# Ledger of designs, part 89: miniprotein binders against q53ft3

Target 1, 195 residues: q53ft3
Amino acid sequence: MFGCLVAGRLVQTAAQQVAEDKFVFDLPDYESINHVVVFMLGTIPFPEGMGGSVYFSYPDSNGMPVWQLLGFVTNGKPSAIFKISGLKSGEGSQHPFGAMNIVRTPSVAQIGISVELLDSMAQQTPVGNAAVSSVDSFTQFTQKMLDNFYNFASSFAVSQAQMTPSPSEMFIPANVVLKWYENFQRRLAQNPLFW
Below, E stands for the ipSAE of ESMFold2; O stands for the ipSAE of OpenDDE; V2 stands for 0.75 times the mean of E and O plus 0.25 times the DockQ between their complexes.

## First folded at step 9 (miniprotein)

Design tg8 (at its last look DockQ between E and O 0.01; V2 from the best seeds 0.00; counts 0 for: pae E 19.4 > 1.5, placed apart)
Fold by ESMFold2-Fast, scan of step 9:
Structure tg8 (fold): chain B 195 residues (1-195), chain A 93 residues (1-93)
Amino acid sequence: as target 1 above (195 residues)
Amino acid sequence: SVEELLEYIELFLRLAERATDPERLERYLEFALKYIELLARMTGDPELRKEVEELRKLIEEALKLVEEGKIEEARELIKKIRELIERIREKLQ
């Protein structure tokens, strides 16, 4: 029902069913993984009102799984990319997979998918900004990138009186950077996929 | 496909069987009913159509039991329905 993809690895389409509503994919050597793609498989949609909650598990210092909610896949959003690099240990027993006895090796992580009602999913909070493929997340990152670049470039702004001649350096007027920033923001607001 | 629909129906019935509250039990049975009805429309096989219609009637009976507060009787019927689905899936092999 679900698939899991890691760049440079064979796609997994046969999840292990570990409970009535729970499916897992093993991710060996997870320290080398930055992003994971999770997607719905097949041509038959879920019923209206159901979806999959996507979790990530890694071994803690005692080799026990620590489950974290990454996000969701639904009929309206059947695939998602999650950044798992840099995730920290947290409370695992409060998640749907927390009561499960899942056997794994110390360097093997897991992607878990819990099939749930959408109203139950609304009660859950994903770990901060793990999803990177949604238009909303992409727009947020793009806006932050634009802000960061403009702030960085502007930090070097100097008046002509403060300039020291340097034949090997190129200069861009601050107003050109501002004009580019404003035009990009305007177009992004009108259509997030204009580029 | 027929197999995909049967997988979904099995999933909904397993979720219904584990449901601790009657409201969720009822919703999962309604999902199962919807997908059984879809399967009935998709199949051209008269034998499978008859089996699917029997499943539909059993799900409707389970929903009625839930509405009447007969939760344990509904759960027993769900087990029987799941056994029927397994037999249907075996025939398709």
Scores: ipSAE 0.175, ipTM 0.614, lowest interface PAE 4.8, mean pLDDT 74
Fold by OpenDDE base, look of step 10:
Structure tg8 (fold): chain B 195 residues (1-195), chain A 93 residues (1-93)
Amino acid sequence: as target 1 above (195 residues)
Amino acid sequence: SVEELLEYIELFLRLAERATDPERLERYLEFALKYIELLARMTGDPELRKEVEELRKLIEEALKLVEEGKIEEARELIKKIRELIERIREKLQ
């Protein structure tokens, strides 16, 4: 029913079903993980009126699991990206996995999915900054792309004194590229979806 | 497309010829090499593949010359590489 993906690792499609309504993925070497993608496989939908609450657990200083609500997946939103790198020092909240004695190795965290009523999910508050905003992600990506392009283009810049006559070639002043870059950044800041 | 890749390769080679310092020269040759490698992967024609492989070898040689401080020799080799690219283009027309 569920898949879990960490960048640079094989996708996990075989969750451990620990209860009728609870599924768990193991995340070894969790300290190196920044983001986790949780998604539905598309084989089995949630029952009507139900969705999945996604939890993250990491071992505390005593080796005991600390569970935190990351967010949700639903039939209407069958995938989500979560940032977990900043959660490693947080306090645990009430979670549906508390009674489960899951054997953990010290370096292994877990993603837990609890199938719950949508109404109940609406009453829950995920930990702050865990859910990656699509808009923010897009903005960050675009900015990175812009920076990459600018750096690339500027690496080819030569002064007029360094130019050799080439009548067959057309040249674009570097300041034009800079102006474009600045204008694009301004527009992006105003509205990430300005096009 | 193969034509587009050749255009990129030619662009970097022209930039390499005009490079005023060895570091820039090296960088442009490295870019050319990357696109040549991509071209090699995209080329299914055995004859074209041989020519692309020759390009690769010549670029690597040019890089070696730059590393050795033989800048003028590298520049001369780049001219030859450009000529080879033109021949390849003519064959593709």
Scores: ipSAE 0.000, ipTM 0.155, lowest interface PAE 13.7, mean pLDDT 82
Fold by ESMFold2, look of step 10:
Structure tg8 (fold): chain B 195 residues (1-195), chain A 93 residues (1-93)
Amino acid sequence: as target 1 above (195 residues)
Amino acid sequence: SVEELLEYIELFLRLAERATDPERLERYLEFALKYIELLARMTGDPELRKEVEELRKLIEEALKLVEEGKIEEARELIKKIRELIERIREKLQ
C-alpha cells in the first residue's frame, strides 16, 4: 500500500505491517538521511474518510524510540517529501505506535504510517507546534521548580555581618545561586531541550 | 524507569508472539534482550536483579528456539516470560 524512498537508496515497497492499521519502514544509518519520500503505491487506496499520519522515529540516548509527526498522506495527496535532517535531536510528539517496532540498533530509525480518520488527523499537529505545546507545559513546570529551589535556597541566606565561623560547613554566596538561576532560565527560554 | 522498561520488554514480547515471520520474531526478541540489559543496570535490588537475570536467560532460550526453527516452542516460552514480567511489575506496585 505504501512506498518509502531515500535518495541514493533502493525504494522500499514492502512495509512491515505491525498492526491492522500500522505500517513501518526501517531506515538504517538514519543520520546520513536528509529527506524521505512517503507515497502510496496506488494499488490500495485509503478507505473512505481515512488517511495516513506519517511519523519519524529514532532512538534516544537510552535506545528508546522518539516519535515525531512529520505530516500526512491521503488519497488526495498520495505522496509527500519530509525533511528529517533537523529532527534527529527533536522532542517526541503524541503518536499511536507506543513501543511497537522499536529500532534494533542505535543507527536505525523508522518511518511509521498510521491509518486514521481524516477528522482525527486534522486535529494533529506535526513537529514544531506539538513540541511548542509540550515545551510550554514543561517550561511552566521547570519554571516552578526553579522558583521553588531559588526561594528555598534564599531562605538560608545571611549577610556577612551575620555569618558565624563553621569550618565543617560549606557556604555558597547567594549571588552564585542567583546567577545560576538566571542563566538556567535564559537557556530554558531559548532552548527548552538544552538538557 | 524500571517499570517503564518492563512495560517495553513485555510489549516487544507481545509483538514477537504475533510476528508473521521468523526474522521479525527474532528482531523483537533481540530488542527485548537489549532492554533487559538496560534494566539490569538500573536495578540495585538483589532480588529484582535475580529475576532480571532469569528473564535474560529465558529470552536467550527463546532466541535459540527461533534460530532452530522451533517457533511454537518459542511462543510458549514467550508466554511464560510475559507471566514472569507481570509478577515482577505487580511486586513493584
Scores: ipSAE 0.000, ipTM 0.097, lowest interface PAE 19.4, mean pLDDT 71
ESMFold2 (binder alone), look of step 10: mean pLDDT 85; pTM 0.844

Design tg9
Fold by ESMFold2-Fast, scan of step 9:
Structure tg9 (fold): chain B 195 residues (1-195), chain A 93 residues (1-93)
Amino acid sequence: as target 1 above (195 residues)
Amino acid sequence: SVEELLEYIELFLELAERAKRPERLERYLEFALKYIELLARMTGDPELRKEVEELRKLIEEALKLVEEGKIEEARELIKKIRELIERIREKLQ
């Protein structure tokens, strides 16, 4: 029913169902994540009067989960972008000395989706500003998505491993991708919401 | 992106309308206002800009009604605001 996307990672579309109305996605190595997109796949709509409350969970110093309400998805708003960088406890920075001398196990957080009545959802409010995308947060997310797309597309253009082309396959010249990327970057810098 | 921002605004207004406590109603109206301001900054369409400015004024009026304790009047205004958003979205089809 749901999908979860993090810039630079494969999209997840197979949530773990932990109860009839509860779904979770694992976020391994979440210390490196700034934004998460949650969306409905469009195959199964919510029943009338219902929606999904989106939560973020991370382990505290005792290993116990700490859940925070990020926002909502509904039939009328089936996708949302959330900023989670400010919600992490003990983020710390990764620098050369930390990487060399500190043994870190990958931190695993979760995105939880609870199917709830809209009336119940309306009696809660999202934590901090996670549910409200600022222009800066949207710009940062969009920039990372653009970089990810450009790097992905470019890797195929200069690949030394020969693709087996299909006669029906369409190709886009590398210079067209580069021109589009440059133009989008320029326009994004002028107005991050132009698209 | 215009459609996405209108979807956010409509979501927050629906939650505002369903909120039982005035404090939550107020907060959802503030969320809606932030997205309206964002939409106003990005649109170059003169007609859409007029409609967005009207939405901004109506949300500010709803917030004043909440501050004055006129909750029923605020809820009625929210219904009218949502009707206006539906008309805007129909035009953008």
Scores: ipSAE 0.163, ipTM 0.642, lowest interface PAE 5.5, mean pLDDT 71

Design ty11
Fold by ESMFold2-Fast, scan of step 9:
Structure ty11 (fold): chain B 195 residues (1-195), chain A 83 residues (1-83)
Amino acid sequence: as target 1 above (195 residues)
Amino acid sequence: SPIQERFEELMEYAEWLFERAELYYEKGDKERALYLFEEAALYFERAAWLAKENNDPESYKEAIEYAEKAQKYAEEIQKELEK
């Protein structure tokens, strides 16, 4: 039903069902994670009047989970990106340990999805300003990542006349980078979830 | 003139490299910044030599000052990377 994506990691599409209406994804080595994308697979919609509340959980110093509401996914808004880097320390929490920047190491965090009534979801307040919760915002984020990569790779581009290559070095033509950038950008515009 | 156009082209390209170097340094990519500052210095030097060959001391002065600035930044970054 759901997918979970972290940049540089294999996409997860098999959530563990822990209750009739509750699903979790494990996030090992979560201290290296800044953003998490949660999305619906598109084959099974939520029942009418229902949606998914998305939670983040990390272990406290005693190994007990601390749950925080990140945001929502619905049939009308089936994908959301969340910034979790600021949440690992219990930022903004009223908990006694909220001011402590202590997390268990090594640690496994979780993304939880609870299937709830839309009316109930409308009454809840997600933590802080940690979420970017639209397909358009996800597209903008991905465009910035693509721009960063193209600019980075292009900074190493030199004309063939300007170099004497070492056999130990690997070079790629600049036009290959441009072709990749244009193709990926085009595909993203046609379907923001093509990946 | 074609010579003045070439000088301007070399200066514009070197300035572009310099600005890219500053951007990467700000982002913490010191290795890429070093490469780009070194390339900027070379293109500023090429512009300077073109101006010198064409007896344009003001353009020569401008280009060589930028080349020295780019070289100084490259030397400081190289020094940081060696530490």
Scores: ipSAE 0.000, ipTM 0.073, lowest interface PAE 23.3, mean pLDDT 69

Design ty12
Fold by ESMFold2-Fast, scan of step 9:
Structure ty12 (fold): chain B 195 residues (1-195), chain A 83 residues (1-83)
Amino acid sequence: as target 1 above (195 residues)
Amino acid sequence: SPIQERFEELMEYAEWLFERAELYYEKGDKEWALELFELAARFFEYAAELAKRNNDPESYKEAIEYAEKAQKYAEEIQKELEK
């Protein structure tokens, strides 16, 4: 349902489903990560009135996850970019992943997505210092860029049924992401109006 | 048309940037307001260029007037920051 991208790393499109409404991506070596992109694959839209709350978790000194709300994705805003560098350690927020608190290795973080009512999401404020305010001027631009990526990549998506016995799983080959990136960069350099 | 949809998207985004610039200026963050007005001007110019190529002089005039307004605000803030 969801994808997760970190600059310089392979895109993840197979979230671990840990409850009917909760999905998780693992991010090893999180201290080297500045930005994380979360997007919908478009295979299944959210039901009317629902969206996804996006959380970031890192292990504290005891290996226990500390969850922080980063923001949201919805059918109308199916992608978002988050700055996680500079988030204060040890400060958790109220989160729906309580029962999933398990000990993690010190260098592995997680992105969590919780499917929630839009009315509930509207009453929540993301935690974190200046990261939210600093990126708001580019959110609409980056959103259009990510929508372009999503539309391009989805046209080349491959069902895992062609590779494994799991026909309900979707998979995007890494070379499709690289090809999109190179094409986008080239066309952007030629004409900024193309996107 | 795809070109007309793209023009509207660029104008909408530039207008959003312009409004954000005004908000930050009001809050006293003049350095960030300057950057946002300059960015708004740039995207209005992108929209104007697209309208020009699409032989739409009315849309071109609208976009260029907003670009000039954003650039004027940026120049005024630049002068404030230079003392």
Scores: ipSAE 0.000, ipTM 0.109, lowest interface PAE 14.1, mean pLDDT 68

Design ty13
Fold by ESMFold2-Fast, scan of step 9:
Structure ty13 (fold): chain B 195 residues (1-195), chain A 83 residues (1-83)
Amino acid sequence: as target 1 above (195 residues)
Amino acid sequence: SPIQERFEELMEYAEWLFERAELYYEKGDKEEALIYFERAAFLFEDAALYAKKNNDPESYKEAIEYAEKAQKYAEEIQKELEK
């Protein structure tokens, strides 16, 4: 019913159902994550009067989960972008003995979605600035990623006259990349979730 | 306040739905356009409720006007599809 997207990672669309009304996505290496997008797949709407409360959980120093309310998704607002970088401690911090940790398993956080009554959700207060906006922020975020990729790819553009012989190298015309970018941007403007 | 923030989120998303409905209609996808206009109308009505809770008559009026506009477009498209 739900999807979870992190910049630079494969989209997750198969949440683990842990109860009839609760769904979880695992976020490995969460210390490298700044934003998470949670969205509905559009296949199954929430029952009338219901919506989804979105939570973020990370392990504390004792391995105990710490759950924080990030915000909500509903039939009327089926996607939301959340900033989680400010909610986890130690981001950008180095262990004094980090070099001694030869064997390190990735830290795993979770996004939890709880199906709740809209009235109950309206009375809850999300943590600070976790929710950065609706679909427009998702569109901006995706556009920024597109621009970054296009700029990166186009920085390697070389005219035929500037090419040096290299039988093992592969080249693609810059015009093909431009056409892909324009098509994707157009599709994003019409349907930022592509469904 | 949470009420003001919720109003802004609802208005922003409703406007996005409205714009997507217009794009679908221009593309010739009238059934999709109808769905998006109907959803936009509902969210604008919900936004109006939050503006009322926040004692903000100007925002209430704006949200209701958008809701009526979206509903009108939905009704016109529904008539096109039934003919």
Scores: ipSAE 0.000, ipTM 0.093, lowest interface PAE 19.9, mean pLDDT 69

Design ty14
Fold by ESMFold2-Fast, scan of step 9:
Structure ty14 (fold): chain B 195 residues (1-195), chain A 83 residues (1-83)
Amino acid sequence: as target 1 above (195 residues)
Amino acid sequence: SPIQERFEELMEYAEWLFERAELYYEKGDKELALRFFEYAAEWFEIAAKLAKENNDPESYKEAIEYAEKAQKYAEEIQKELEK
């Protein structure tokens, strides 16, 4: 039902279902992550009057998850971008000794999605003002990502043209990359969540 | 209003596509420039439709004028590629 995207990583489209109404994505090495995108896959809408509350969690010093509400996704707003870089610090020390006594640095965090009534969701306040965008901002982010990929691949193709072919190396012709980019751009312009 | 914010976001995205098309044209990639001007025109038209449905004639006019400009540039590049 849901996808989770981090720049530079493979998109996750198979959330772990931990209850009838709860889904989780793992975020390994999350200290390197500034933003995370959560979106609906578009194949199954929420039931009428329902939406998804998006949570972020990390292990505290005792290894217990600390859940924070980031925001929401709904049929009307099926994607959102969240800034998590400011949310990874738990309760800090009151003095230098306490800071030095921090023995755990979380390496794996989670994104949780809870399917809830829209009326219930409206009464909740996201922590840390983590939500930074609407579906249109998600479209901008995705276009930037596609442009970065195309520019990188085109640079490689130009460099490849100057190299002696190697039997052990595989290369993608520039026109194939261009056609993929054009098709993806066209699809994205029609539906930013087509993924 | 949320609808006005949505209109502004659609316009900003279409403007980004338009600027990207200009950049590709400047670099000599006319095929990509053509495609991006077509994408820009499409998204300006989507913004115009939202403004029309929201009874906002000034925003509709703005979006349509940009859509027409993007379409004109696409047509000019198409002619260049036919040569």
Scores: ipSAE 0.000, ipTM 0.099, lowest interface PAE 19.5, mean pLDDT 68

Design ty15
Fold by ESMFold2-Fast, scan of step 9:
Structure ty15 (fold): chain B 195 residues (1-195), chain A 83 residues (1-83)
Amino acid sequence: as target 1 above (195 residues)
Amino acid sequence: SPIQERFEELMEYAEWLFERAELYYEKGDKEYALDLFEWAAQYFELAARLAKLNNDPESYKEAIEYAEKAQKYAEEIQKELEK
């Protein structure tokens, strides 16, 4: 349902489902990460009235995960760009992962996505330093890249809807996401300013 | 047929992208023309896939020929930009 992208790394499209409504991506060597992109794959929408709360976790000095709310993704806003390089080891935000025994390596950070009611999400406050500058070249580039992806993916989603007996249960194979990324990288290599 | 209707929608959109690509190439915006031809090729290939699943070999052939033409133009423009 979700993808996770970090500049200079392979895109992840296979989140670990740790509960019915909770998904996790592992981020090794997280100290070298400045920005993380979380996006919906575009084929399976959230149920009406639902959305996804996006959390970031890193190990504290005792090896325990410290979860912080970064922001949200919804059917109306299916992608979000977060700056994590400015985050400091603090108290962390309130999070729905607290009741879960998530086993992880101390040197690995995680992105968590919790499927929640939109009314509940509206009452939550993300950490302020996760916001990115609108003039940041990386943010502009990433937004253009995501726009390109959704145009591509939505075309496949509609085609699949016409071919399946149950159009409401559409999905895009991970191979389609990979093919798009390869094509985008090829164009970027040929003309770095095409975005 | 819903599949046939979608095929026609994809073909019309791909043709529109192809025509826009030609226009921008003539206007001297080769970079944008390249992007548009690449998009046209992808949408024609999508249409071809639908035609194949709909057991319509004539529509499949038409879509794939247009896709190959768009891809050829994109490759030629790409080579021009590399020079």
Scores: ipSAE 0.000, ipTM 0.090, lowest interface PAE 19.9, mean pLDDT 68

Design ty16
Fold by ESMFold2-Fast, scan of step 9:
Structure ty16 (fold): chain B 195 residues (1-195), chain A 83 residues (1-83)
Amino acid sequence: as target 1 above (195 residues)
Amino acid sequence: SPIQERFEELMEYAEWLFERAELYYEKGDKEIALKWFEEAAYLFEFAAQMAKDNNDPESYKEAIEYAEKAQKYAEEIQKELEK
């Protein structure tokens, strides 16, 4: 249902489903990452009254995950850009992943998406300044995303993810991801702050 | 139909994996090609099951034919690698 893009890397469209309402993307070599884009693939909308809470996690000195709430995606706002470079030493937020023993290596961070009631999401406060708010920096990032999609389209990479096809999963063709990007570019051109 | 849309999405993705497997095979990356053909076969079989559950015999036939083709290529490559 979701996609994750890091500037200069291939886009990920196959989140690992770790619970009925929880999805995870792995971010290897996370110390080199400044921005992350999280987006809905457009094929399956959230149920009425629901949305997705987006979390970022990195390993602390003991290898324990530190989860921070970045923001939200909804049917009305299906994509968001987050700046994570300033969050790698912060304190954790309240999060729904507490009991899950997600195995991680020291150099791998994660993006977590929790499908939640909109009313519950309204009670949460994202960590400060995670969302990108500068037109100039967003324009710069958009050019990097263009480069990333060119690499994705021309790539013959082995596997996007280890797959276990199930009725709850949605596998997205490359052309659907390209369609999403075209729609994203169109919206960005009309309003650079739409994210 | 939401089920038909999901079926079509799975079929397109499986076809994309199948095409990638063919390209890897042509490049001589047989281990990679095998993996992609196996993944394609699994997704085609899954799509076939969805069509069967949705009482759609035409879609079932289409998906099963692709699944069988992908399985055949995977088996042939597996034999090549085993020598």
Scores: ipSAE 0.000, ipTM 0.106, lowest interface PAE 19.2, mean pLDDT 66

Design ty21
Fold by ESMFold2-Fast, scan of step 9:
Structure ty21 (fold): chain B 195 residues (1-195), chain A 83 residues (1-83)
Amino acid sequence: as target 1 above (195 residues)
Amino acid sequence: SPIQEEFEYLMERAELFFEWAEKLYELGDKERALYLFEEAALYFERAAWLAKENNDPESYKEAIEYAEKAQKYAEEIQKELEK
């Protein structure tokens, strides 16, 4: 249901489901990561009144996870970009991943997504300034990323004539998402103000 | 050769978007020109990827060069719009 992008790395589209409403992505070598993008794949929307709270976790000096709230994704805003470079030495925030704190985490960071009520999400405060600094930059990035993703993925679907089309449901192969990511990065290199 | 037909289709569509972008730029519609140059780049890149996956280095080179050209025009227009 979710994707996770880190500059210079392969896109992840297979989150580990650790509970009915909780999903995680592993981020090895997290000390080199400055930004993370979290987005919905569009195959399964959130139920009405629900959204996703996005958390970042890294192991402290005792090997225990430290969870920090980065922000949110919803059906109305299905993607978000977060700056995490300033958070790796920060304090943990209130989080719903209680069971994950019991098990010692390897030297690997995680992105966690918790499906929650929108009313509950409105009560939460993200740690620091994790979201990109400009509202305009975030809006342009979200719109451009969504447009690029849907246009690129849809264009590849033309070769799948053997399948009966379902307009309300789209199946996006992982290789198409990977190729979209490569093209998006190339466009950013040509025009860093693209988003 | 469905793959060759698909490559030709993608290249022709990309070229059409490129031409439309040039015309809109000439008419002073820079926002729509930017959008269409970006679309042209995506279709050229898709054609390049198809050629690469089918071990056609000449078609790959042609498509990727056009993609880079379209991206360069888009970058220039984006800078103009930020003034």
Scores: ipSAE 0.000, ipTM 0.081, lowest interface PAE 18.9, mean pLDDT 70

Design ty22
Fold by ESMFold2-Fast, scan of step 9:
Structure ty22 (fold): chain B 195 residues (1-195), chain A 83 residues (1-83)
Amino acid sequence: as target 1 above (195 residues)
Amino acid sequence: SPIQEEFEYLMERAELFFEWAEKLYELGDKEWALELFELAARFFEYAAELAKRNNDPESYKEAIEYAEKAQKYAEEIQKELEK
């Protein structure tokens, strides 16, 4: 149902379902990540009145995950871009020799998506400075790119359903995402009005 | 002229891609910055080809210089990512 994108890495489209309403993407080597993009694949919409709350976690000094609310995705806003670099700061105090003597901790963070009632989501406050400004060039570019992907994925889902009437399950293969990316880049080069 | 209007349009698009590439690089998204610098270089090169066919050496020089700059940034980022 969801996708997760980090610049320079393979797009993840297979979230691990950890509960009926909870999905997780692993972010290995998260110390190198500045931005994370979360988007709906366009194959399955949220049920009426529902949306997704997007969380970020990284292991603290004890290896325990701490979840922070980044924002939301809904049928009306199926993608969101988050800056997480500022959220990776650990304990309040830093010591020059601390890193040399720390126990090796796993360098894996997670993006979590919790399917929740829209009314419940409206009462929650995301962590400050995680959402990227709407006037930012990066946000504008990424949003248009995601809109293009969402339209492609939705068209693929419709095409899939027409070829297999009344499918019980639908999915987007990894190669379809790769083909979309290649096609998007090619069409941008051939027609600057595309997207 | 239609060729001049197309040249100006391509230059404007290439400059936009170049600007977005710089922004992505500043934000630490080097892979995406590389893609957009390469895209910008291609558009500047196409604009240069149009200027050449239109016998406009000033516009050709401008477009080629920007194409070379975009290509140089792309090559530098490619080297950083290979490290």
Scores: ipSAE 0.000, ipTM 0.134, lowest interface PAE 11.9, mean pLDDT 68

Design ty23
Fold by ESMFold2-Fast, scan of step 9:
Structure ty23 (fold): chain B 195 residues (1-195), chain A 83 residues (1-83)
Amino acid sequence: as target 1 above (195 residues)
Amino acid sequence: SPIQEEFEYLMERAELFFEWAEKLYELGDKEEALIYFERAAFLFEDAALYAKKNNDPESYKEAIEYAEKAQKYAEEIQKELEK
C-alpha cells in the first residue's frame, strides 16, 4: 500500500501490517538518516474523506516508543519528504568541552502509517522541523534519491535468460525501474512538488 | 497459501488501479492516468513474481500480459503528453 525511501538504501515496499488500518516500516541505523520519503504505492486510492497520517517512532531511554506525527499522504498529495535528523534521540545537551568519548549503538526506528479520517487529520499538528523547508532543497533531495534508487536497483538487474527459478527470490524487471526513473525525472523537472 | 493470498491481493489492487487510470484518462487528467497505469504495471509485475514462486505458470503469464498492457497504455499517454 505504501513505500518508504531512504537515500543510499533499498526501497521498502512491503510494510508490516500491525492493524487493519496501521502499517509500519523498520528503519535500522536511523541515527544516520536525515530524510525519509513516504509515498502511496500500488494500493487503491483512499476513500473520499480519508488519508494516511505518517508517524516516526524511536525508543526513549526506557526503551518505550515515542511516536511523533510527521505529516500526511492523501489522494491529492500521495508522497511526502520528511526531515527526521532533528527528531532523533541522542542529540543531547552539548558540553562546553565536548570531550565525551561515548560510542552509541544504532537503534531501530519506525515509520508508521495510520489510515484516518481527513477531519481528524486536520486537527493534528505535525512536528515543525520534519518538513522540507524549500523547493530547491526538495528538488535536490528528490534527484539524489532517484539516482540512488535507480543505480542501486539496476545493479541487481539480470536478463530473463540468466534467471534461475527460485521460490525464495524476487526480481524487479530493469525496464520497469528505468521507466519509473525516467517518468519521475520528467515530472520533477516540470514541477518539483508533483509527488 | 500465503503466496497465493499475496498474488491475489496484488492482482486485485493492480486491476483497480488500472480501472482508476482509465477513469482519470476519460476525465482528461492524462498526467495522473499515466502515473496510475505505471503503478498498475508495477503491481502486475510483482504479482507475476509471486506466481513464479508458487510454480503457477498460468497466473504468471496472466500477470505479465496485464503488466505489458498497462505499460503500453502508459507509453501511449506519455507520447500524447510530449506533443
Scores: ipSAE 0.000, ipTM 0.080, lowest interface PAE 21.9, mean pLDDT 68

